# Ledger of designs, part 4: VHH binders against Uncharacterized protein DDB_G0275255

Target 1, 266 residues: Uncharacterized protein DDB_G0275255, of Dictyostelium discoideum (Social amoeba) (q8t2u0)
Amino acid sequence: SSILKANFYYKVDWENVQCFVPPCPKYTIQKLNTNEKSQKILDFIFPNGLNKTTLLGDESKTLIVLGTTQPSSKFPNNATDFLVTRVYKSLPLGNKQTSTDKYYMFGDNGTRCKTSPCPNIVAALLNVHSQEIINTISQPYEKNVGFLDSVWLSSKNIRSDDFGLIGQGTIKNGVISISNSFIYLPDPPIKCPELPLLKCVEGNSMTYSRDENRCLVSPRCTKFGVCTLSIPLCNKGYRLVSFPSTELNGCPKFFCDPEFVNKTHK

## First folded at step 6 (VHH; framework vhh_7aqx_2)

Design v5T (from a3 with V101T)
Fold by ESMFold2-Fast, scan of step 6:
Structure v5T (fold): chain B 266 residues (1-266), chain A 124 residues (1-124)
Amino acid sequence: as target 1 above (266 residues)
Amino acid sequence: QVQLQESGGGLVQAGGSLRLSCTTSGRTFSSYAFSWFRQAPGEEREFVGAISRSGGYTDYADSVKGRFTISRDNAKNTFYLQMNSLKTEDTAVYYCAADLTYYGSWDESRYDYWGQGTQVTVSS
């Protein structure tokens, strides 16, 4: 029975067929990279720290879960629940097209090169016994999403803390072209460090830099210049965030962060 | 969640062999890919080898390829590192690790579950 206890990656969908007699499954799951029939799920058991209602309340097909099925605690002979180990949420790209591309996770093989391309990335197909070495991950988000934190996103391709993204895409000539990325939740995976309580002298204000986890870091007292920047508009699915930037002489630096990631400041 | 315990370390002469075992908690063994890492005194921890969830895929660091073999026994909730043609440079504390990824990883930071380590000393 090792098969029944194995964790697999599944795409979550909403069960929109009207149900007249309980139990009424609210969701379906489809095992990634396989032709297995979709399964109806009555409820998901999420890890602590994740808001299940918020994540499952989206009408779009936006979640990937790692986990295993189990009999429903309320209807053990009639319904199936899903025990979730990891959650990933689709990063909005603005197109409404469904991709049929395969799903991958990426690892570092430790190889370091003086110049690019460097064959240092392992692209592993989820749920399937197949992987290959690639040299480049090509993300579509930097050119299609205004004010996206590109340092944050690129840090998610291959993470040293085991919270890397899932990339849906096609591989050709050692390059994967991503059609959709799914972000590990919660994000950031580790709570941002507390900032020291610093007081600036009159005429100066506290300014910050941002790290790859969207955390405010390196607080400094900065004398403000005049700021002439316009306030940007974010793409659908993104929220405007700003902070007084050391690099901009105290003027606000703007980013459009995904609405589903945790706020890191203010 | 999973508990890991290494055994089989010890002193061996250069050119000899050792078999390390890592015993895990029972009910979810088949859900994990497993890896071995090692750390010599004063050095960083380095990858040694990995075995996929199915056991059908294995990978090794270049320094041990052809000499070491990783394997798993789902019935015993144990996985192994068979070390042949040992060199003095293989002297290290060996750690077993478990990951929910399918293939395992060379990145040590991806592993949430680690054993306590077992000392391997190779003398010339």
Scores: ipSAE 0.000, ipTM 0.143, lowest interface PAE 18.1, mean pLDDT 80

Design v5W (from a3 with R27F V101W)
Fold by ESMFold2-Fast, scan of step 6:
Structure v5W (fold): chain B 266 residues (1-266), chain A 124 residues (1-124)
Amino acid sequence: as target 1 above (266 residues)
Amino acid sequence: QVQLQESGGGLVQAGGSLRLSCTTSGFTFSSYAFSWFRQAPGEEREFVGAISRSGGYTDYADSVKGRFTISRDNAKNTFYLQMNSLKTEDTAVYYCAADLWYYGSWDESRYDYWGQGTQVTVSS
C-alpha cells in the first residue's frame, strides 16, 4: 500500500553564499502560515514542462511551492531535496507586505446577491484548516501595472483553489487587501487551442477577442482602419503583447503580460 | 446539510472492472476538488486519486496509475472512479472526499467532507 507524504505550501528563499565543499544548499523553505523552522534545500525536483533555469537561483525568491522533502539523491546523509507538486510565481509590482499578511486561496461559495457587497467568496488559509467568508478581493496590480489583463487576473482570483493563484494579504471587514499574488505555473494551465487561418476578403483582416486564459478566441474578418495610437511601454517584469481587435477600427489591442507566463500569441 | 454518498462497490474477480460513484449534495459541487482514498483491512487509509475543480487535472497513486481513472459530472453533482485490471491488493473500503483548497492532498485533515465508504473486494 501507498505511504505517500502530505504536501504543504512553502515560500522559497535563496542566498548565494560562498561554499567550498559540497553539499552547498543555497535555498530555504518556510511553511506558509506557520511558525515552523525554515529548512535548507539543496535542489528542487520540478514537474515535467517547467523550465527550472528560469525558476532557480535568485528568481526562486518569487516562488511558492507545494510539495514534500526527501533525502538528497547526491548527498542522502547531509542534504535535503524538495519534490515539487505545484509552483506559483509572484506577480511583479505588488505592494510591500504587512506583518498581518497571510497566504490564502479563494473559492466561490455559491452565494448569489442582487446588490453589492455580496459575501460570495471563501478565503482559506493555506496549510491551516481554517477559512472565512469575504465579499471583496482588493488587489494592487491594476493600479501598479499599465495595460494589465484584468479579466485574466480577476478570473485567477476566484479560481485560485485549482490553477489560479495564491493571495498574500490581510482581511478586514470582509475585504482582503492583497499585497502580492502568486500565479500557478504553467500559465495558461492548458495550452490555447490553435485557431484556423481564415481567408478574409480584400480590405479586411482577421481580428480576435481574448479570453480569461489569455487565449485568442472568436476570429472574425473586419475592415482595416488607420491606427493613430502610439505603442505603449510595459512596466519592468512585463512584456507587451498585441493582437488585431475590433474594439477600435485599425488599432490592435495591447496588454502587458508577466514575462514568466507562456506566450499565447505573437 | 452536506452529504457524500458512495455507490458501486462489491465483489469482483481479479482482472475485472468496477465503477464507483460519489453523489454529493449540500454544497456547490463545481467549486470543489475531489479525491478517492482507500483503507485495506488492518492498514492506514491511503490516497488513490484526485480530480481538480475544473476537471482539467487528475493525479493518481503510483499503485493505481494506468488502471484507474477519476472523472466528474457537474450536471449530476457526482464524481467517479473507474477501476480496471483489478488486483487482489485493491481490496479495501473506498472513501470519497471533497476539498475546496487542496487538489490531490495526501493529508486527510485537509478535506472538508467525507463519504462513509464502500467495500470493494477483489478475489483471485
Scores: ipSAE 0.012, ipTM 0.429, lowest interface PAE 7.7, mean pLDDT 84

Design v5Y (from a3 with V101Y)
Fold by ESMFold2-Fast, scan of step 6:
Structure v5Y (fold): chain B 266 residues (1-266), chain A 124 residues (1-124)
Amino acid sequence: as target 1 above (266 residues)
Amino acid sequence: QVQLQESGGGLVQAGGSLRLSCTTSGRTFSSYAFSWFRQAPGEEREFVGAISRSGGYTDYADSVKGRFTISRDNAKNTFYLQMNSLKTEDTAVYYCAADLYYYGSWDESRYDYWGQGTQVTVSS
């Protein structure tokens, strides 16, 4: 049998163009890390559980998709559809892209060191069979975004499952400087487990910690301390969340989560 | 780091079933995505199926979808291709392949490690 058509990673773009006679494809895809010509797409077939209208209605044009093209079901001789396998969305407030930026996924090569730098990360160039060993991933979000959950973000750089992020950036001297990170959707990729129902004695209230999936964990009954807090404002593209924190003696801990990720608590 | 070895090939009658195994040597089995490819006599090598690092995602060629199932057993450092309702056109040498990242790709160049192949012959 012949070699079968491959899935590749593409950046999605679109323009509202005047079109008088169907088919009227308004979307384009550009294969990442290649000089291939952009291809027009009439429609995208998304995996179950993703809101296509919300994702494609975002005027910031921040999607990467993994998938393959196929003839349009409505116009098979004149238009192309895209069958989507995975979707990634850019975190708001990255750094400006440079001309040398490329798109990578990261893995752990198993190397362990007692001193830094440790060359323990594989940076795999998307769509091209090429890899480089690096020692450090430098991201802009902790500096650019107030109250970002840095444990959540760092957990996505190198994962043993399929739900790692895509990093756009430049590698120099074993360090990648990321301009933009693209988060696998939906997030969290697995729904948070149900918390046990605990009843606290009078004067105590239930408090929590947060895990790397933004889930509330480790419920405890805690006697509340005095809390007089200013409520923070989140940067555009992020929403304020809070929970009674065990480490803050029941006082609210605040994070700014991306608006496009699923809610895990209030 | 990983070496792959296929087993379970052989002669089977049309309509029958066969299970191929791919055993890996080394301590990094859980870090790899795995796939099966096949090459029929006189043909190019083609994709058969793939399983992600987590095991949560599988892909299949249209010609085998509904008949073949790929699975993995991390405790045994082994992954499998269960082949049901075999047809004479399934006759081929079957190769297992491994990649550190799941590309979901029919492109064989995406895979870092390959087995030596096992013959499957389906008689009418």
Scores: ipSAE 0.006, ipTM 0.359, lowest interface PAE 9.4, mean pLDDT 82

Design v6E (from a3 with Y102E)
Fold by ESMFold2-Fast, scan of step 6:
Structure v6E (fold): chain B 266 residues (1-266), chain A 124 residues (1-124)
Amino acid sequence: as target 1 above (266 residues)
Amino acid sequence: QVQLQESGGGLVQAGGSLRLSCTTSGRTFSSYAFSWFRQAPGEEREFVGAISRSGGYTDYADSVKGRFTISRDNAKNTFYLQMNSLKTEDTAVYYCAADLVEYGSWDESRYDYWGQGTQVTVSS
């Protein structure tokens, strides 16, 4: 029986190296919120369903992993592998600058208030035994990313799902100002529900709403409306998504989804 | 902000079964993920299993996978560890712990809320 090692959160970096004799570790992990030295990693063992090549090949180097080290399977006395438990990827902000802010996760402490501010959020420093109660999460994405799905992002801020997001930021007077958010992958965590097949009468077409997981829901037959022909352009790192919207009388509703999240629409 | 109390420990023969309970008091039960740890005499405390806030995810140490099951009952403010096919190596003091934020760390130093422990002894 082996003892299960504790998991820690790490920022992943990599460099292409000239290597003539293995092992040739090109990856580096840095433990979040600590002054521990970076460790070299030969290989990562990812959970099923994640595209390791795409995630580790990203030139932006925007990956956070939760996991533990283990001896390399190929070079057990000379190299270290990393067993990944969870993966988080940075949400792009356009003209991105490197932030030195601390990394947090957020939980709902169950406090309910009739007036603001309400101290209902716990902000926990990752890897450190330290927590602070806050009342507000201020994030830059809705203001700076056109057509971002704000319902989707808001659902992750206070861990309304099991894994939430990682927020890099600074806390002042009960408010965290986010510089970078990292999204748990895969997103959505579970496959979207199947949509029933509806036959619409002539002149009508199927329309939908979108839920907090970016899934199409509530199919309806809606009469043709008058629609604009203007198609928005998405910020770098985002993909244009559209669907016929019930709320817009069948006209397309546009969102810019991160390119690294799963497609939920046909 | 939450207090934890274990029950259900005792003496059992190898191959037998035992269910541990952890009852919580204080702030909202449904806001927490829960874990079980154990400590054998002279050894470090080790992770056994965990259940997420929603109950949709569970994690187990390799030594107990397939034998132990963690579950939660929000209506009773209680979570459980069902231990089947017990081995003498499972003899330890079992502790329950609560996690508001860092599900998956499995590092005992990250948990602020702990029970006092319950003894499980498995005889050959």
Scores: ipSAE 0.409, ipTM 0.715, lowest interface PAE 2.4, mean pLDDT 84

Design v6F (from a3 with Y102F)
Fold by ESMFold2-Fast, scan of step 6:
Structure v6F (fold): chain B 266 residues (1-266), chain A 124 residues (1-124)
Amino acid sequence: as target 1 above (266 residues)
Amino acid sequence: QVQLQESGGGLVQAGGSLRLSCTTSGRTFSSYAFSWFRQAPGEEREFVGAISRSGGYTDYADSVKGRFTISRDNAKNTFYLQMNSLKTEDTAVYYCAADLVFYGSWDESRYDYWGQGTQVTVSS
């Protein structure tokens, strides 16, 4: 028999120091929602499918990891490694202010109401056995980030999205005001289905809809419409994507997706 | 609110297989993520495996990876632990647990709903 070590959520930080004699831990972790002291980390062991170098390349100021500490494989008496189970990355929001707000995950409690507000959301504190019922998640992204895929973001709050997002915020009168959201990686969590190859008759072109995982779905042959759309500019940290939209009679529908999420289409 | 009941435990020889079931009495089965934990005699509870609300994600303790599979059947309000290539070290009381939030943690204190446990004994 063995006793398994508990996993906790940590914010990853960078310590900009020069070191001449190994071990030289460059990162620190801080356990979310606790007053526990930060720990120095020599190396992170990431799950398959995630590029550790890319994710840690920005000094790790934007990462939350779920995992546990272990003695370093290279320096077992002198350094600590971190075994990562899950990774979340901060969704950019312009002029980022430092937030001291608590970190939550959200679930649907099954309550259905005929009138608003409806107390149908569970807000659960990370690393602490504490939760409360709320009625509204107020997030800043849809109003401040142009062309953000709101169906994609909303699916991560209280829908049946498996991983959700981590919301940093404050709760008042049944409403959480989000200051930062952290997206589970990889996104989408499951690879998009392959699209069937359709042949369209002359005068028609193949068009799509987009699902909550940013996947192109429901390919259809659509007669060309008149397009008068100008090309938008995305906020810093976001990349422009487009696809011929069934809803827009074949005209391109534009979204600004986070740069750190996987491409699902061109 | 949800109530959990385990079944399928028993005595099995090393190298054998056993399937545990956890049935819920609630109408909101599809809203929950589920986990299996186990407790050997004289030891604390330890994580075995977890399945997300949609069933699209599973997680396992290193000691059971490749041998155990967790699955769910929303139509039957039941989730399962298929245990293959059983070892004497797998002898324990197995508990199912549920949470509305997919916590993804080995921390047993995070789960609000637990079953009563089912005994699995693996003989050599």
Scores: ipSAE 0.233, ipTM 0.597, lowest interface PAE 3.5, mean pLDDT 83

Design v6H (from a3 with Y102H)
Fold by ESMFold2-Fast, scan of step 6:
Structure v6H (fold): chain B 266 residues (1-266), chain A 124 residues (1-124)
Amino acid sequence: as target 1 above (266 residues)
Amino acid sequence: QVQLQESGGGLVQAGGSLRLSCTTSGRTFSSYAFSWFRQAPGEEREFVGAISRSGGYTDYADSVKGRFTISRDNAKNTFYLQMNSLKTEDTAVYYCAADLVHYGSWDESRYDYWGQGTQVTVSS
């Protein structure tokens, strides 16, 4: 009979403190939505495919991890390591958190309404047995981040427990006001499908649409229209991406994607 | 609300196979993530396996990895536990559980909906 260790969600913190004699744990984890004491961690064991060096260090304060503790492989009697099963990273330019903010995952409860508001979303508190039905997720990123892919972000809210996101916020009158969203990594969770090569006649060029995973889809040959000359600037933490858009008659459509998500196109 | 009902339990010899089913009543099956738990006589309830709402993610206890497979069929409002290479230590009452959004937790206290349980007995 194996003893099964429970996985919990933790916020990661990091401090640059001088340490002269090992073990020198620099990281701290705090169990989300609980009053449990913070725990020092010497090392994190990440799933294959994630860049540990990029995610830890200065960026570690933007992470939520799902996992369990285990004795350190280097110092088994004196230090603790953390076995990671999932990683989530904070989107830049959220709103300031409040004292009533909690961490949630969201799901579609199957309810369909003809009029709004529709109580079709379940908001479940992480790490505790508590959930409630809400009608609206109000996120700050469309207002704070120019050219953000809102279809992508909205899709992550609906698939929150399926490699979507964690929302930090306060619920009032059936509405959650999000201060910060944490995106499941890697994103997209599955590599974008390969696109077939299309041979376009002279005067036409290959154009695309973008799906909810930021993948280019539906390649078509389109006659080029008149395009704008202005190139947008992205907010800090976001990178400019563009693609020839079917809906814009071959003209480039611009998005500002988070710098930490995988490139799906340039 | 969702109601869960297990079926497919019974007596099987060590090395054999058994398929458990959990059927939900209602229109909300596709909105739930599902898990299997088991409780052996005189022991604590333990996690066996889980499947996400989309079916794209599965997780298993180390003791059953490679032997058990969890799957779901949204058209039949049913999810399954295929149990292969059964051992006497797999003898337990098996429970299905549902959670609307909190998937990946091995803590039984976080599941809102539970079936009544089905007995699996593995003889040597």
Scores: ipSAE 0.053, ipTM 0.487, lowest interface PAE 6.5, mean pLDDT 83

Design v7F (from a3 with Y103F)
Fold by ESMFold2-Fast, scan of step 6:
Structure v7F (fold): chain B 266 residues (1-266), chain A 124 residues (1-124)
Amino acid sequence: as target 1 above (266 residues)
Amino acid sequence: QVQLQESGGGLVQAGGSLRLSCTTSGRTFSSYAFSWFRQAPGEEREFVGAISRSGGYTDYADSVKGRFTISRDNAKNTFYLQMNSLKTEDTAVYYCAADLVYFGSWDESRYDYWGQGTQVTVSS
């Protein structure tokens, strides 16, 4: 029988130091929610389907990885590689972290309430067997990021897809104040369904709604309108996306999506 | 707020198949991710497989990939481990586990909800 190594969550760091004799490990990992000493890593082995441009070198500083260490395939006696099971990447424009911040994942405990606040959220510490019931997740991104898709972000906190997000923050009086959120990659986790190629009658144009995965859904033909609104600019780290919207006659819907998430429509 | 009970264990010949069920009681089945663990005599408890909250994702230990399939039926509040091409090395007590947050964790200490175990014996 083989014994499997336990997977843990680690924050990644990277430093491009000068090194002339291999192996030259430039990454470090720090086990989340622990005072365990950081470890040097030579290479990361990522699952298939990820865009490695956003995961390597300096970009790795924004990552949390779930996985385990193993001897380097190139330098087995002198270096360590990291076998990655899951990857999470921080959203730009969070708040500065505090010394009391810890890393959590969230679940819905199924509690039903007639009034708020409702203690319906489990906040589970990563890497430590400890959970706390909370009633509210307070995140900074809707305030800090213009045109953020709040339906998408809210779906990741609780009642999310299978992996949700990792929240870095401090809990006080049943409320977590998030400083930074880390999004599971790839996002969306499953590609959006293809939309049918439909033709609208003269005078009408195809319009859409957007779901929790940033997918265009519910295509319908609506009357042409005139839009007089200017095109918005997105904050650094976010890209403008627009689509003809069933909600707005004549104007497209605008969102600022993180640059590192997959495009969901043509 | 979930209780777990395994069933379907027993004696089976090598090369045979067996289906384990884990029935849940409570009102929140659809909120949980589920896992199977096993413990062979004299060995530590090991991860076997996991199914995500939505059922869209599954993980398996390398030793069982291609032979075992985990599935869930939300209408029946039950999840399953279909075991095919059984080997004598698969002999173990099999445990089902549930968590609201952790999907596919190989660290057994992170699960608060466990069944009591069901014995699977594979003879040559």
Scores: ipSAE 0.058, ipTM 0.485, lowest interface PAE 5.5, mean pLDDT 83

Design v8A (from a3 with G104A)
Fold by ESMFold2-Fast, scan of step 6:
Structure v8A (fold): chain B 266 residues (1-266), chain A 124 residues (1-124)
Amino acid sequence: as target 1 above (266 residues)
Amino acid sequence: QVQLQESGGGLVQAGGSLRLSCTTSGRTFSSYAFSWFRQAPGEEREFVGAISRSGGYTDYADSVKGRFTISRDNAKNTFYLQMNSLKTEDTAVYYCAADLVYYASWDESRYDYWGQGTQVTVSS
């Protein structure tokens, strides 16, 4: 009804198709939670700070974008470009079966309870006017991805800022069962603060804690305890990171971080 | 639940300025993205501007870009539309709206909560 363009959430896909005469759009976008036909896209215009080439490689099949279409600058009558406002990337989970589950964002409804279950979460369908009150977000990553930073992931479910995740899943009896989570990029959204340069006395070494943004925080000088030499193996799509942990008396604490998130440890 | 109330409308001469406010009574202000819509005489309701939860993202209709600014004050549970260089074409009832999901959308059905509207009249 309006002549003004609206931003919507889209799943990005691509196909390697032979094309002899330009324009040769190889990408497609599918509006989330709708039956609208997929649209061909020639080029994406990304916000500053995101590596377009990396995101639109094989990984483009794992992207959700918020944005709107516009005529191609090179082929205005024959092709369409996409102006991107936000980018989200699928968090890898074992054998990847394509899910047809619906896509949601979550918020706090302000309800506070002394006992569980507490109906304190709003689950909002993307692109469709529909919201549901739920009490629990059940995600598969903690149980299926070894050494995942659960504080990091949990911090992204319900946020009052712009950096919350998108959850694909099904709701039953007030519980959403997540099949895929999509992480807002870049991650972390704000660069980790610089650590003070500490000198430890002889016999002690610098140790840290990790915050919800995967940043090293709370540097302390600690006398090292007895450490295990066992080094974990990360699931495909994850990289091993470690740091000397205050809670482990200076022994290394291991996490498996997604390969697509920015490194936070120097 | 959140309830929205507009204020700051009125009569202004072309080239002038007005600041609209939208205040919420709910306790979840910081969880919502906010938008302004308007409905001109004889026309459908249309998108004007949007602000994300953090205030880090704003979006505007092409007709108001450079003239209107949307902002939010979480401490006051209030968000604003600063309207500068007003034109007679800006005459409309202005509505504030809230949604958990940020869209910057012309589609009014995307929004769960709406104010009652405030009249802005721009004379030549």
Scores: ipSAE 0.226, ipTM 0.621, lowest interface PAE 4.4, mean pLDDT 83

Design v8D (from a3 with G104D)
Fold by ESMFold2-Fast, scan of step 6:
Structure v8D (fold): chain B 266 residues (1-266), chain A 124 residues (1-124)
Amino acid sequence: as target 1 above (266 residues)
Amino acid sequence: QVQLQESGGGLVQAGGSLRLSCTTSGRTFSSYAFSWFRQAPGEEREFVGAISRSGGYTDYADSVKGRFTISRDNAKNTFYLQMNSLKTEDTAVYYCAADLVYYDSWDESRYDYWGQGTQVTVSS
């Protein structure tokens, strides 16, 4: 045992029990990847810049928190508070969890291959001293969301900038099948690169590509072709974004971005 | 797999400064978060400080906050512990450690990769 407080990853759950005498904890936490019993929590102390009312609003089951427990400031002998270091929020419309699912973070192991599959990913179990090499992360969102930005999501799997996401899933034969992904919050405050102002000839309009940070890039002047695509409806929890696409000869390209990620463009 | 090697330890007077280095072997430096731990004679290892993969986040033990600074240089596959205003209580063997998951860094038992340690002795 360490005298310094150790941070662990916990899944937050809602406590739906009637309470007649305070303290009345509304939440429980379960330490990820362990058989430790869930613990009741009276209050969460969030980092500056995060709104706990919004994050814990409708459904606390959508959060993973990194942090440590401490005695309640209001009820020190009767209740426990949780000091939050980091927050991760579930993407809507994941797959059903299985009993074999574990929670992982991913990193690049440095291996480079000319052919697939390439064993270039380290999958690290949260809270447990265990890692394994895998070749593929299979996200459920390609089938469930439709227009989800797969370049953005893939970039979060093994980004070099700290922690991009937590994946809940089962590993088999070097492949993790993700049931749910949890996105680090606040979504990084990315200032997209300044775009050069192109002077398009009359009849042409500026068109763009989108990068892994959801920034518009690679501006070109394009004469619009005939567009056959209908405007999609995004599933609940996702907002429609669109832009004139260089890839689609000026026709709009559509994405369904999670509502809780930062808006990079109008 | 990564191998870690500390350097820069030695003897220093109280109030002085010392900079420790930890150099990694292998191609995965940018994928790891790094930490420093220390162990005084007859004591358990204790956390000193940690730095995230990007270098954008650092954490320190309360006993060293304001005196020690951790940094990393990806081009040199090396990370550092700058120790200022040293006290006799800072005398210990200092170990560097690497982990893929940054924020579990306060738990010694989770680290897979450790250096062999470098002695720091602070005289009064």
Scores: ipSAE 0.237, ipTM 0.579, lowest interface PAE 3.5, mean pLDDT 82

